# Designs tried in a protein design chat: VHH binders against Type II restriction enzyme MthTI (mthTIR). Part 43

Target 1, 281 residues: Type II restriction enzyme MthTI (mthTIR), of Methanothermobacter thermautotrophicus (Methanobacterium thermoformicicum) (p29565)
Amino acid sequence: MSNLLQAIMNIKSIQERNLGSYKGVQDSKNRMNQMGVTLEVFLKDAFCNTFDIENKDLVYSEYFSYLGNQNNPPDMILKGGDAVEVKKITGIKTSIQLNSSYPKSKLFVSDSRITEACKNCEDWEVKDIIYAIGTIPNRVLKLMFFVYGDCYAASPSIYQRIVEEVKGGLHSTGLEFSETNELGRINRVDPLGITDLRVRGMWIIKHPIKVFKNIIPPESIKNNNFNLIALMKAEKYKQFPKKDRKRIEAEDNIEVTDVKIKDPDNPAKLLDSVLVRYDEI
Short names: E, the ipSAE of ESMFold2; O, the ipSAE of OpenDDE; V2, 0.75 times the mean of E and O plus 0.25 times the DockQ between their complexes.

## First folded at step 23 (VHH; framework vhh_brivekimig_d4)

Design f2 (from y6 with I100F; at its last fold request DockQ between E and O 0.52; V2 from the best seeds 0.68)
Fold by OpenDDE, fold request of step 24:
Structure f2 (fold): chain B 281 residues (1-281), chain A 119 residues (1-119)
Amino acid sequence: as target 1 above (281 residues)
Amino acid sequence: EVQLVESGGGVVQPGGSLRLSCAASGFTFSKYWMSWVRQAPGKGPEWVSRISGKGSYTYYADSVKGRFTISRDNSKNTLYLQMNSLRPEDTALYYCARWFYGDKLDQSSSQGTLVTVSS
């Protein structure tokens, strides 16, 4: 069974950072999306340690219970393990677009946005979710940031309340609505009654490097080198196999430190967390 | 119980050097950022320097950059501060602390070590 610590170690080991020439990824006509796809493949390989292996699909099937698409979260689920949402960005100053989904502290099987295949991929009710954020300027991976949702996102109720308020506002307009899983669908908005309006939310979240600036000093980020950062609750870290924890802690160039972060639900409270940092020299 | 014991302070002339030590116990030393903080007479505590668990990252207050060097020996659970080119304004009680978040340091009380720079 794979986990984030193993993936980090594998990423460190392979030292491949040029995603523009990443093996096994076919050049797509849509170059803009290509890096996102490549990043996803890269991460699959990281979790499976399949960077140099042919016929990766067989191995993927052994390690992943679910592989999703770009339209529905998550992008992947490790068997018996964490869900992973992959986000590609071009710059560290850029916010992350989450499309129609608000940030997730955890992934719930009851989430209306996940597919039936995801719900049934294994026996699960709640999974931790990793936001895997890759910064890829010029087709080169410069920063890989792994942050668990419960360090990054507030409880679902916080966001859901906003959704409900917005919906309520829309419905208060007196317009004609149809049932929808979106924020709203307004029918017959023109005199001919031939046009409908779909209202969709687009959620944008700050890059974790900005969010966690109090434990990740900006000056510590070296722009010329590959940086890997992982952040999780202390309790989560303790759940990793002892072997994996020992392995990563033994690496001279990897820092595993106990830190505190603000509780996403209550900034007045601090959460015990573990920060993993690897800067490639 | 977390214990931090500072040593190495003393009286030096301007331009002189001192090396401070902080012996740590009661926690896994290498898993924590460590900081030096100083408090001058009549002033509040001032952050001086910070070092990551394995020493890969070091930071310094602007007032000590280029003059002070923070280091650590995890095998000895010891934090160091090499202070060169000392100035009268460096006179303070120096103490070490675990760092966790922003400017928040471990609240563990240490006696510190006194550094006096005077002609």
Scores: ipSAE 0.821, ipTM 0.918, lowest interface PAE 0.5, mean pLDDT 93
Fold by ESMFold2, look of step 23:
Structure f2 (fold): chain B 281 residues (1-281), chain A 119 residues (1-119)
Amino acid sequence: as target 1 above (281 residues)
Amino acid sequence: EVQLVESGGGVVQPGGSLRLSCAASGFTFSKYWMSWVRQAPGKGPEWVSRISGKGSYTYYADSVKGRFTISRDNSKNTLYLQMNSLRPEDTALYYCARWFYGDKLDQSSSQGTLVTVSS
C-alpha cells in the first residue's frame, strides 16, 4: 500500500536518477514518439514507484481502488488511503479552475458527484483528499504541490450556502425548472419548448503558493529547477506509518518541518501543520 | 517557554567580520526553519537569511548574498550567522526567529545582539 510520503520519496529518487523519461513532466497528446508523460501518469507512477516499468496498469490495479478523471472525480483513490485530485496550471500567479464542484475539505461517500464505482471501491464513509497541483510552464514540471483539502478548502456548508442562494435567485424568475444538483436548469426557454439551459458553477481557488505564503519563502521558489511542497495537518502526518515517517525524515535533502496555517473556516485561528520540502536548486 | 538567545555582536570596522550565535531551547530545534532578521535604527525589521530544519536549504536577502553565511548545529540547538565584509548599512540589532508562520521577533528571549559597523 502506498501513501503521500512514499510518493514524495519516489519522486526524489527519480529526480536524482535523472532518467530521460522523467526529466520533465508533460501533459501532451503527443506521447507517441516522445519520452514525456502526463501529470496524471507521473503521479500514478510516483505512488506506485513505476516510473521505469512498461506494465504499469497491472501495478496500478494493486495500489489504487479507484481511477477516475476530470468528469468522474476523484482522479485516484489509494487502496486503504487517500483520494487524489490532480490539477495542472502554467504558473503560480494564476488561479486554479475547479469544474462543477466547489473545493472539498474531505471526500464523502455521500457526495452526489462521485460515481457508484467510486462509492463502492472500498468500505468507506469519508476520505482525506490531496490536491496534487503541478505547475508546468512550457511542458516542464517546475512545482509539485500536494495540499490536503482540509488545509485548503473551507467546510462544505460555507460553499453550500452560496449554492442555495444562487438557486433561490434563479427559481424566483418564474421560469420552468427541473430538480438538479447543478446551480440551475431552466427548461423550455424557447417558444417551442425544446431548449433547456444548464447553469453550472465554475469554481476558482488561488494557487497554494499564494494561500500559504507565510510558510513558503518566496526566495525558495524563484530560480529553483524543481520544487516539491507537501502540506498537511499535524494530525494527518501522525497517521502515516511510523516507518514511513522515520524514512522521509532521514532522507537527505527532504525537509519535514512544523508550521502553522490559517484555519480555512476561521482565519483568526492557526492550525498545527507539517510542511515537506524537496527543492532542486 | 520558547527561548532564543542571541550573542556575538559588537563594534567592527567596515570590511570586518563577526559571527552571531542563537542558542535555542524549549522546542524541537530541528523541526523548524530558522531566520535571521535585523532592525536598523529607525527602520522596520528586515529579513536577512533563512535555513531549513536540517540545513538542506539556505536563502539570503540580496543585500547580504556572498557576504553572510547562515548555518546551524542541531546537536547543539544553535543557529549561526557568519558575517563577512561588513558595511555600515549592516548596522542593526540582529534577532533569530523560528519560521513557522512568518518570522516572530517576539520569540526572542533577549533584545537581540547589536552589530555596529563604523568607520
Scores: ipSAE 0.677, ipTM 0.860, lowest interface PAE 1.4, mean pLDDT 85
ESMFold2 (binder alone), look of step 23: mean pLDDT 85; pTM 0.856
OpenDDE, look of step 23: ipSAE 0.786; ipTM 0.901
ESMFold2, fold request of step 24: ipSAE 0.656, 0.660, 0.637; ipTM 0.860, 0.854, 0.847
ESMFold2 (binder alone), fold request of step 24: mean pLDDT 85, 85, 85; pTM 0.856, 0.859, 0.860
OpenDDE, fold request of step 24: ipSAE 0.816, 0.814; ipTM 0.915, 0.911

Design f3 (from y6 with I100F L105F; at its last look DockQ between E and O 0.65; V2 from the best seeds 0.00; counts 0 for: pae E 4.3 > 2)
Fold by ESMFold2, look of step 23:
Structure f3 (fold): chain B 281 residues (1-281), chain A 119 residues (1-119)
Amino acid sequence: as target 1 above (281 residues)
Amino acid sequence: EVQLVESGGGVVQPGGSLRLSCAASGFTFSKYWMSWVRQAPGKGPEWVSRISGKGSYTYYADSVKGRFTISRDNSKNTLYLQMNSLRPEDTALYYCARWFYGDKFDQSSSQGTLVTVSS
């Protein structure tokens, strides 16, 4: 029953209690004890409102239909709700590594990279996907950026065209190929025929703060201790429960703003979008 | 249908004060950050001040910080700019804008309000 709006409000609540409990990876309280909280745990607690609860796993099982700790997308799926991909980076100039998978505007059950457990976690065909990008320059979470894939990634066909062109070029070399989900696998490249070459994409994407600089005024970012930014299409915002929309719109120091973004498929077209901000000075 | 109407400009001596108003209609005022922008004779537009939808956050250009105060009354759909300690270089056409994308914004339908600071 949880969603991004609830998570944002829960993050605001814990931040305002002056606890500072989630300041990056490490949180040391005693001279002898070095402890930390991962960004993934922070986000699970944000969705479940479990920052102060001992038996978190029981609550997590009530809110998530899938939790992944492997290199398979996604990192989590909310029951009846969105998929979430978590990325931790050290700064806004750092490219976000996507490796062999181009960025996804949505998550499809047919995606070859998801596990059987993920496919079967509930009855679904397509889900919206949130890229939850935490910027942690010195073990302190400075920027939490939530961006939906359909605001950030182009349609799959745009990336598939590039993949097919590259695969076509590799096949035209006359080398021995086998079937693969990668760009290519070239067999027997040495005289003895005992060496194979795997050809993999290494996809990277710019930090959303750089991509969406036209809707984030520069003066509104500098000198803040913490920034939370969420971006979604206006149509997605309207799909959240009315109760949650009313709650977040009423929160002190949360700004819910109508903005426009460039269409990832056609930059001449602007899309109606909603930007949610919580900034801690 | 978006309408922004500025008022409150005039001629004032250096060191004086003026309060500008901007009446907004045709959109949900509280959903938008609002800006004051000025254009001096022979120059391009210059961002002066910006305020978030609820007024939680206010921002100022360095040239006006400490002298100007932006505010809004969402119950009256009105944006304000209190201008104190005015200087000759503040002379410009002032207009309010609904900010939603980069250097693009909905400018005043009323042409703005002229502020002239001269001895």
Scores: ipSAE 0.316, ipTM 0.712, lowest interface PAE 4.3, mean pLDDT 83
Fold by OpenDDE, look of step 23:
Structure f3 (fold): chain B 281 residues (1-281), chain A 119 residues (1-119)
Amino acid sequence: as target 1 above (281 residues)
Amino acid sequence: EVQLVESGGGVVQPGGSLRLSCAASGFTFSKYWMSWVRQAPGKGPEWVSRISGKGSYTYYADSVKGRFTISRDNSKNTLYLQMNSLRPEDTALYYCARWFYGDKFDQSSSQGTLVTVSS
């Protein structure tokens, strides 16, 4: 069974950071999304340690219980393990678009946005979710940031309340609505009655590098070849296999430190967390 | 129980050098950022330097940059501060602390070590 610590170690073991020349990625999608797709493949390879093999599908099937698509979260689920949402960013100053989904502290099988295949991929009710955020300027992976949702996102109720308020506002307009899982669907908005308006939320969340500036000083981000950062709750870290924890902690170039972060639900509270940092010179 | 014990302070002339030590116990030393903080008489605490768990990252206040060097020996659970080119304004009680968030340090009981720079 793979996990984030193994993935980090695997990423460290390879020197390839140019995703523009990454092998095994078929340009099946629009050039604009090519780097995102490549990043996903890169991360699959990281979890499976398949950077140097050609027939990856069989291995993927052994490590992943679910591989998603661009329209439905998550991007992947490790067998018996975490869900992963992959995000490609061009710069650290850029916010992350989460499309129609608000940030997730956890992945729930009851989420209306996940597919049936995802729901049935294994026996699960709740999974931890990793936001895997790759900063890729000019086709080169410069920063890989892994952050667990429960360190990054507030509880679903916080966002759901906003959704309900917005929906309420829309419905107060007196326009004609159809039932939808989106914020709203307005029917026949033009005189001919031939146009409908779908109101979809675009959730935008700040890059983790900005969110966690209090434990990741900006000056600590070196202009190196590559930076890797991972952030998780202390309790989550302790759940990783001891061998994996020992392995990563023994690496000279990897810093594993205990830190505190603000509780996403209550900034007055601090959460015990673990920060993993790797800088490639 | 977390314990931090500072040593190495003393009286030196301007331009002199001192090396401070901090012996740590009661926690996994290598998993924590460590910091030196100083407090001069009549002044508030001032952050001096910080070092990551394995020492890969070091930071210094502008006032001490180029003169002070923070280091650590994890095999000995000891934090160090080499202070060179000392100035009268460096006179303060120096203490070490675990860093874990922003400007927050653990409240472990530290006695500090006194550094006096005087002609």
Scores: ipSAE 0.839, ipTM 0.926, lowest interface PAE 0.5, mean pLDDT 93
ESMFold2 (binder alone), look of step 23: mean pLDDT 85; pTM 0.859

Design f4 (from y6 with L105M; at its last look DockQ between E and O 0.61; V2 from the best seeds 0.68)
Fold by ESMFold2, look of step 23:
Structure f4 (fold): chain B 281 residues (1-281), chain A 119 residues (1-119)
Amino acid sequence: as target 1 above (281 residues)
Amino acid sequence: EVQLVESGGGVVQPGGSLRLSCAASGFTFSKYWMSWVRQAPGKGPEWVSRISGKGSYTYYADSVKGRFTISRDNSKNTLYLQMNSLRPEDTALYYCARWIYGDKMDQSSSQGTLVTVSS
């Protein structure tokens, strides 16, 4: 079965193949090879090693237990493995839109935003979730950042407390609210009764480059052709099969190093973590 | 238990060369990015160079690019800085540090090695 370490090695492999074909046009061909493919398709191919093969759907069905739609998290679930949420943005200064769902440290089957198909794709209650964040200025993938939710998002109770405080404030206004899972809903607010107001959480989160600036050397992001960064807790890294860990640690130009990150629940605490880098200079 | 011991400093003429060493112990050396940091008299610390765990990637401050070369030998748990074309402005106390949450100035490596560039 597939996992993030295998996906990283598959991305390295396809990047090296594309760069080595035509010396005089390598940068152009590499960027054009990545153009026109959605980030989601690129990531499916990374997990399955299906970048340039026929019958991708057959292979996808062997590796994924769930492939989602635009409206509900997650975008995919690896069989017996992690959930993946894909985000595409144009630059590292741009915050990441999460819209109606606060960021998830883990994915729970009880989450109201996931589909019945997702709940039933396997026998599961909780999964680790990878935020796969692609920075694509000018239709070229410049930065691929994989960060596990438990490195990046606080525990759900922290966000839920804020949601309840805001709901309480809205209800204290005296407006006539209808029942909703959103923060609030006020129907027929105009004289014709044809306008409704939805009050929604519009959650955003800072780009991981900004969040983790103390473990990503600033010079390593500028002036590089492509950066791949993966961040996970040390205990998560140890859960990958030993042969996958051994393989990725031996790969040329892949750096697997120990770092610490602030605990999302308590910034006074530092958590043992693993940083994986693959950079094209 | 973690120890970083710098050596190789000294007095050189402008245009000269020195090679600094940093002997590491008490941790798995190859699992960490390593940095050289310097502190000139009366100034705060200044980052000089950084190298990844296996040495795949090296980075330099603009002030030293083309003159300094960072390297490491993981079989000897040793970090190096080759300094060429030295200038008086390079005069400083040089430290090595782990890049673990920013540059961590380990307590056992706080002595550094002094480089003085003067005629």
Scores: ipSAE 0.658, ipTM 0.858, lowest interface PAE 1.5, mean pLDDT 85
Fold by OpenDDE, look of step 23:
Structure f4 (fold): chain B 281 residues (1-281), chain A 119 residues (1-119)
Amino acid sequence: as target 1 above (281 residues)
Amino acid sequence: EVQLVESGGGVVQPGGSLRLSCAASGFTFSKYWMSWVRQAPGKGPEWVSRISGKGSYTYYADSVKGRFTISRDNSKNTLYLQMNSLRPEDTALYYCARWIYGDKMDQSSSQGTLVTVSS
């Protein structure tokens, strides 16, 4: 079984950071999404240690219980393990677009956006979710940031309340609505009655590097060729296999430190967390 | 119980050098950022230097940059501060602290060690 610590070690072991020339990625007709696709493949290879393997599908099938698509989260689920949501961005100053989904502290099988295949991929009700955020300027991976959702996102109820309030506001307009999983669907908005309006939320969340600036000095990121950062709750870290924890802690160029972060639900409360950091100078 | 015990302070002339030590116990030393903080008489505490768990990252206040060097020996659970080219304005009680979050530090039972720079 693979996990984030293993993935980190695998990423460290390879020198390739140029995703523009990454092997095994089929040329997509949509160049705009090419780097996102490549990043996803890169991360699959990281979890499976398949960077140098040509026939990866069999190995992927052994390590992943679910591989998603662009329209339905998550991007991947490790067998018996965490869900992973992959996000590609061009710069650290850029916020992350989460499309119609609010940030997730965890992945629930009851989530309306996940597919039936995802729900049935294994026996699960709740999974931890990793946001894997790759900063890729000019086709080069400069920063890989792994953050668990429960360090990053508030509880679902916080966002759901907002959704309900917005929906309520929309419905108070007196316009004609159809039932939808989106914020709203307004019917026949023009005189001919031929146009509908779908109201979709676009959730935008700050880059983790900005959110956690108090534990990650910005200057330490700017001067490096590549940075890998992972953030998780202390309890989560302790759940990793002892051998994996020992392995990563023994690496001279990897820093594993206990830190505190603000509780996403209550900034007055601090959470015990673990910061893993690898920097290529 | 977290314990931090500073030593190495004393009286030195301007331009002199001192090496401070901080013995840590009660926690996994190598997993924590450590800091030196100083407090001069009549002034508030001032951050001096910080070092990561394995020592890969070091940071210094502008006032001490180029003169002070922070280091650590995790096998001995000890934090160090080499202070060179000392100035009268460096006179302060120096104490080590475990870094917690942002500017919050855990000094626990730290008593500090006094550094006096005078002609």
Scores: ipSAE 0.753, ipTM 0.886, lowest interface PAE 0.6, mean pLDDT 92
ESMFold2 (binder alone), look of step 23: mean pLDDT 83; pTM 0.840

Design f5 (from y6 with I100F K104T L105M; at its last read DockQ between E and O 0.57; V2 from the best seeds 0.72)
Fold by OpenDDE, fold request of step 24:
Structure f5 (fold): chain B 281 residues (1-281), chain A 119 residues (1-119)
Amino acid sequence: as target 1 above (281 residues)
Amino acid sequence: EVQLVESGGGVVQPGGSLRLSCAASGFTFSKYWMSWVRQAPGKGPEWVSRISGKGSYTYYADSVKGRFTISRDNSKNTLYLQMNSLRPEDTALYYCARWFYGDTMDQSSSQGTLVTVSS
């Protein structure tokens, strides 16, 4: 079984940071999404340690219970383990667009936005979710940031309340609505009655490098060729296999340290967390 | 209880050297980034240097870069600051602190160690 600690170790071991020439990625006609796809493949290889292996699909089938994409979240689920949402960013100052979904502290099987295949991929009800955020300027991976959802996102109820309030506002307009999973669907908006309006929410969340600036010195990012950062609750770290914890703690140039972060639900509370850092100068 | 005890301060002439030590107890020393902070008379606290848990990464304020060296001995739970080429503007009370949440100095009962650079 793979996990984030193993993936981090594998990423450190690989020398290549240029994703523009990453092997095994088919040239997509949509160049704009190519780096996102490449990052996803890169991360699959990280979790599976398949950077230099042929026939990756067989190995993927052994390690992942679900593989999705941008339209079918999450991007991947580790067998018996965490869900992973991959986000490609071009710059550190750029906010992350979440495709029609609010940030998730955890992944629930009851989520209406996941596919039936995802719901049935394992016997599960709740999974931890990792946001894997890759900053890739000019086709080079400069920053890999792993953050667990429960460190990053508030409880679902916080966002859901907002959704409901917005929906309520829309419905108060007196317009004709149809049932939808979106914020709203307004029927027959034109005189011919042939046009409908779909109201979709676009959620935007700040880059974790900005959110957690108090535990990540700016100078540590600016001067390095590559940075890997992982952030999780202390309790989550303790759940990793002892072997993997020992391995990563013993690894040269990888720092595993205790930090505190604000509780996403209550900034007045601080959460004990673990910060993993690897910097390439 | 977290305890940090600084030592090694004193009076030195410009161009001189001092080595500060910080003895840590009450927490797992190797699991924390450590920092040196100084406070000059009439000024607010200023960050001086930081070091990662294993000591793999070190950082310095521009004002001390090239002159100061931060290090640690995790087997002794001790943080060090080698200060070379000292200047009058380095005169301050020096504190060691855990760095785990922003610039918030661990409310440790640390008294600091006084460094005075004067001719």
Scores: ipSAE 0.851, ipTM 0.932, lowest interface PAE 0.5, mean pLDDT 93
Fold by ESMFold2, look of step 23:
Structure f5 (fold): chain B 281 residues (1-281), chain A 119 residues (1-119)
Amino acid sequence: as target 1 above (281 residues)
Amino acid sequence: EVQLVESGGGVVQPGGSLRLSCAASGFTFSKYWMSWVRQAPGKGPEWVSRISGKGSYTYYADSVKGRFTISRDNSKNTLYLQMNSLRPEDTALYYCARWFYGDTMDQSSSQGTLVTVSS
């Protein structure tokens, strides 16, 4: 069974071996260069330790209970473990696109956006979710940031209140509405009654480097060849197997340290958290 | 009770050297990045150097690169700053801090150690 701590150690191992094919990660949507791997493949290989294995699908089936599609979160679920949502971005100043789904502190089986296959992949009700954010300027992976949703996103009720207020505002206009999972669909807006307007949310979130400035010194990411950063609550860290925690804490050039972060639900409160760093200067 | 006790400051001529020490107690030293911060008379605090929990990574302000070296001995719970080629503008009160939400001065006693570089 795999987890984030094992993935981090596997990424360190491949970087030390200097296998050229993994110094640069390419998006699956970039078909002009066919010699690289996508960020999703890189991450699957990180969790499964399959960077240099030809028959990866057999190993993937041993470690993942769910592998997703382009239209539905999450991108993957580890057997008995966390969900992972992969985001590729070109720089730390670019906000991360979440589309019509507000950010998730946790993944619930009741979420209307996940597939039936995802709901049925295990016996589960709620899972921790990792936002795995790869920063890839000029087609080279420079920053791999893993942040748990409950460190980064507010509780669902905060976002749901905003959604309901916006929906209420649209309905107060007196326009004809149809039922929808979107914010609104306004029917027959023209004199002939043949035009409908579709209203969808476009949620975005700041890059975690910008959110967590107080625990990530800017000098520690500037001009480095590669940075890996993982952030989780202290209580989550303690839930990893003791063997994995002892192993990662003993790894050369991996730093596992205690930090505090602002509570996403109440910025007056600080949460005990663990920061994992692996940097290639 | 968290304590950070600085020592090793003094008066030195330009071009001289000093080694500062910071003795830590009341917390698990190796779980925290540590910083040296200085405050010159009449000025706000200035970050000088930072070191990761195990010492894997060290960082320096541009004004001290090549002259100062941060280190730590986790078996002795002690942080060090070796300062070479000292200049008058290095004159300041130097203190160490745990780095876990910015450079946080602990609420126990912390007086710093005064470094004066003058002819």
Scores: ipSAE 0.714, ipTM 0.874, lowest interface PAE 1.2, mean pLDDT 85
ESMFold2 (binder alone), look of step 23: mean pLDDT 84; pTM 0.852
OpenDDE, look of step 23: ipSAE 0.767; ipTM 0.892
ESMFold2, fold request of step 24: ipSAE 0.661, 0.696, 0.672; ipTM 0.861, 0.870, 0.864
ESMFold2 (binder alone), fold request of step 24: mean pLDDT 84, 85, 84; pTM 0.853, 0.856, 0.847
OpenDDE, fold request of step 24: ipSAE 0.847, 0.845; ipTM 0.930, 0.930
ESMFold2, last read: ipSAE 0.674, 0.675, 0.690; ipTM 0.861, 0.863, 0.864
ESMFold2 (binder alone), last read: mean pLDDT 84, 84, 84; pTM 0.854, 0.853, 0.851
OpenDDE, last read: ipSAE 0.849, 0.846, 0.850; ipTM 0.932, 0.930, 0.932

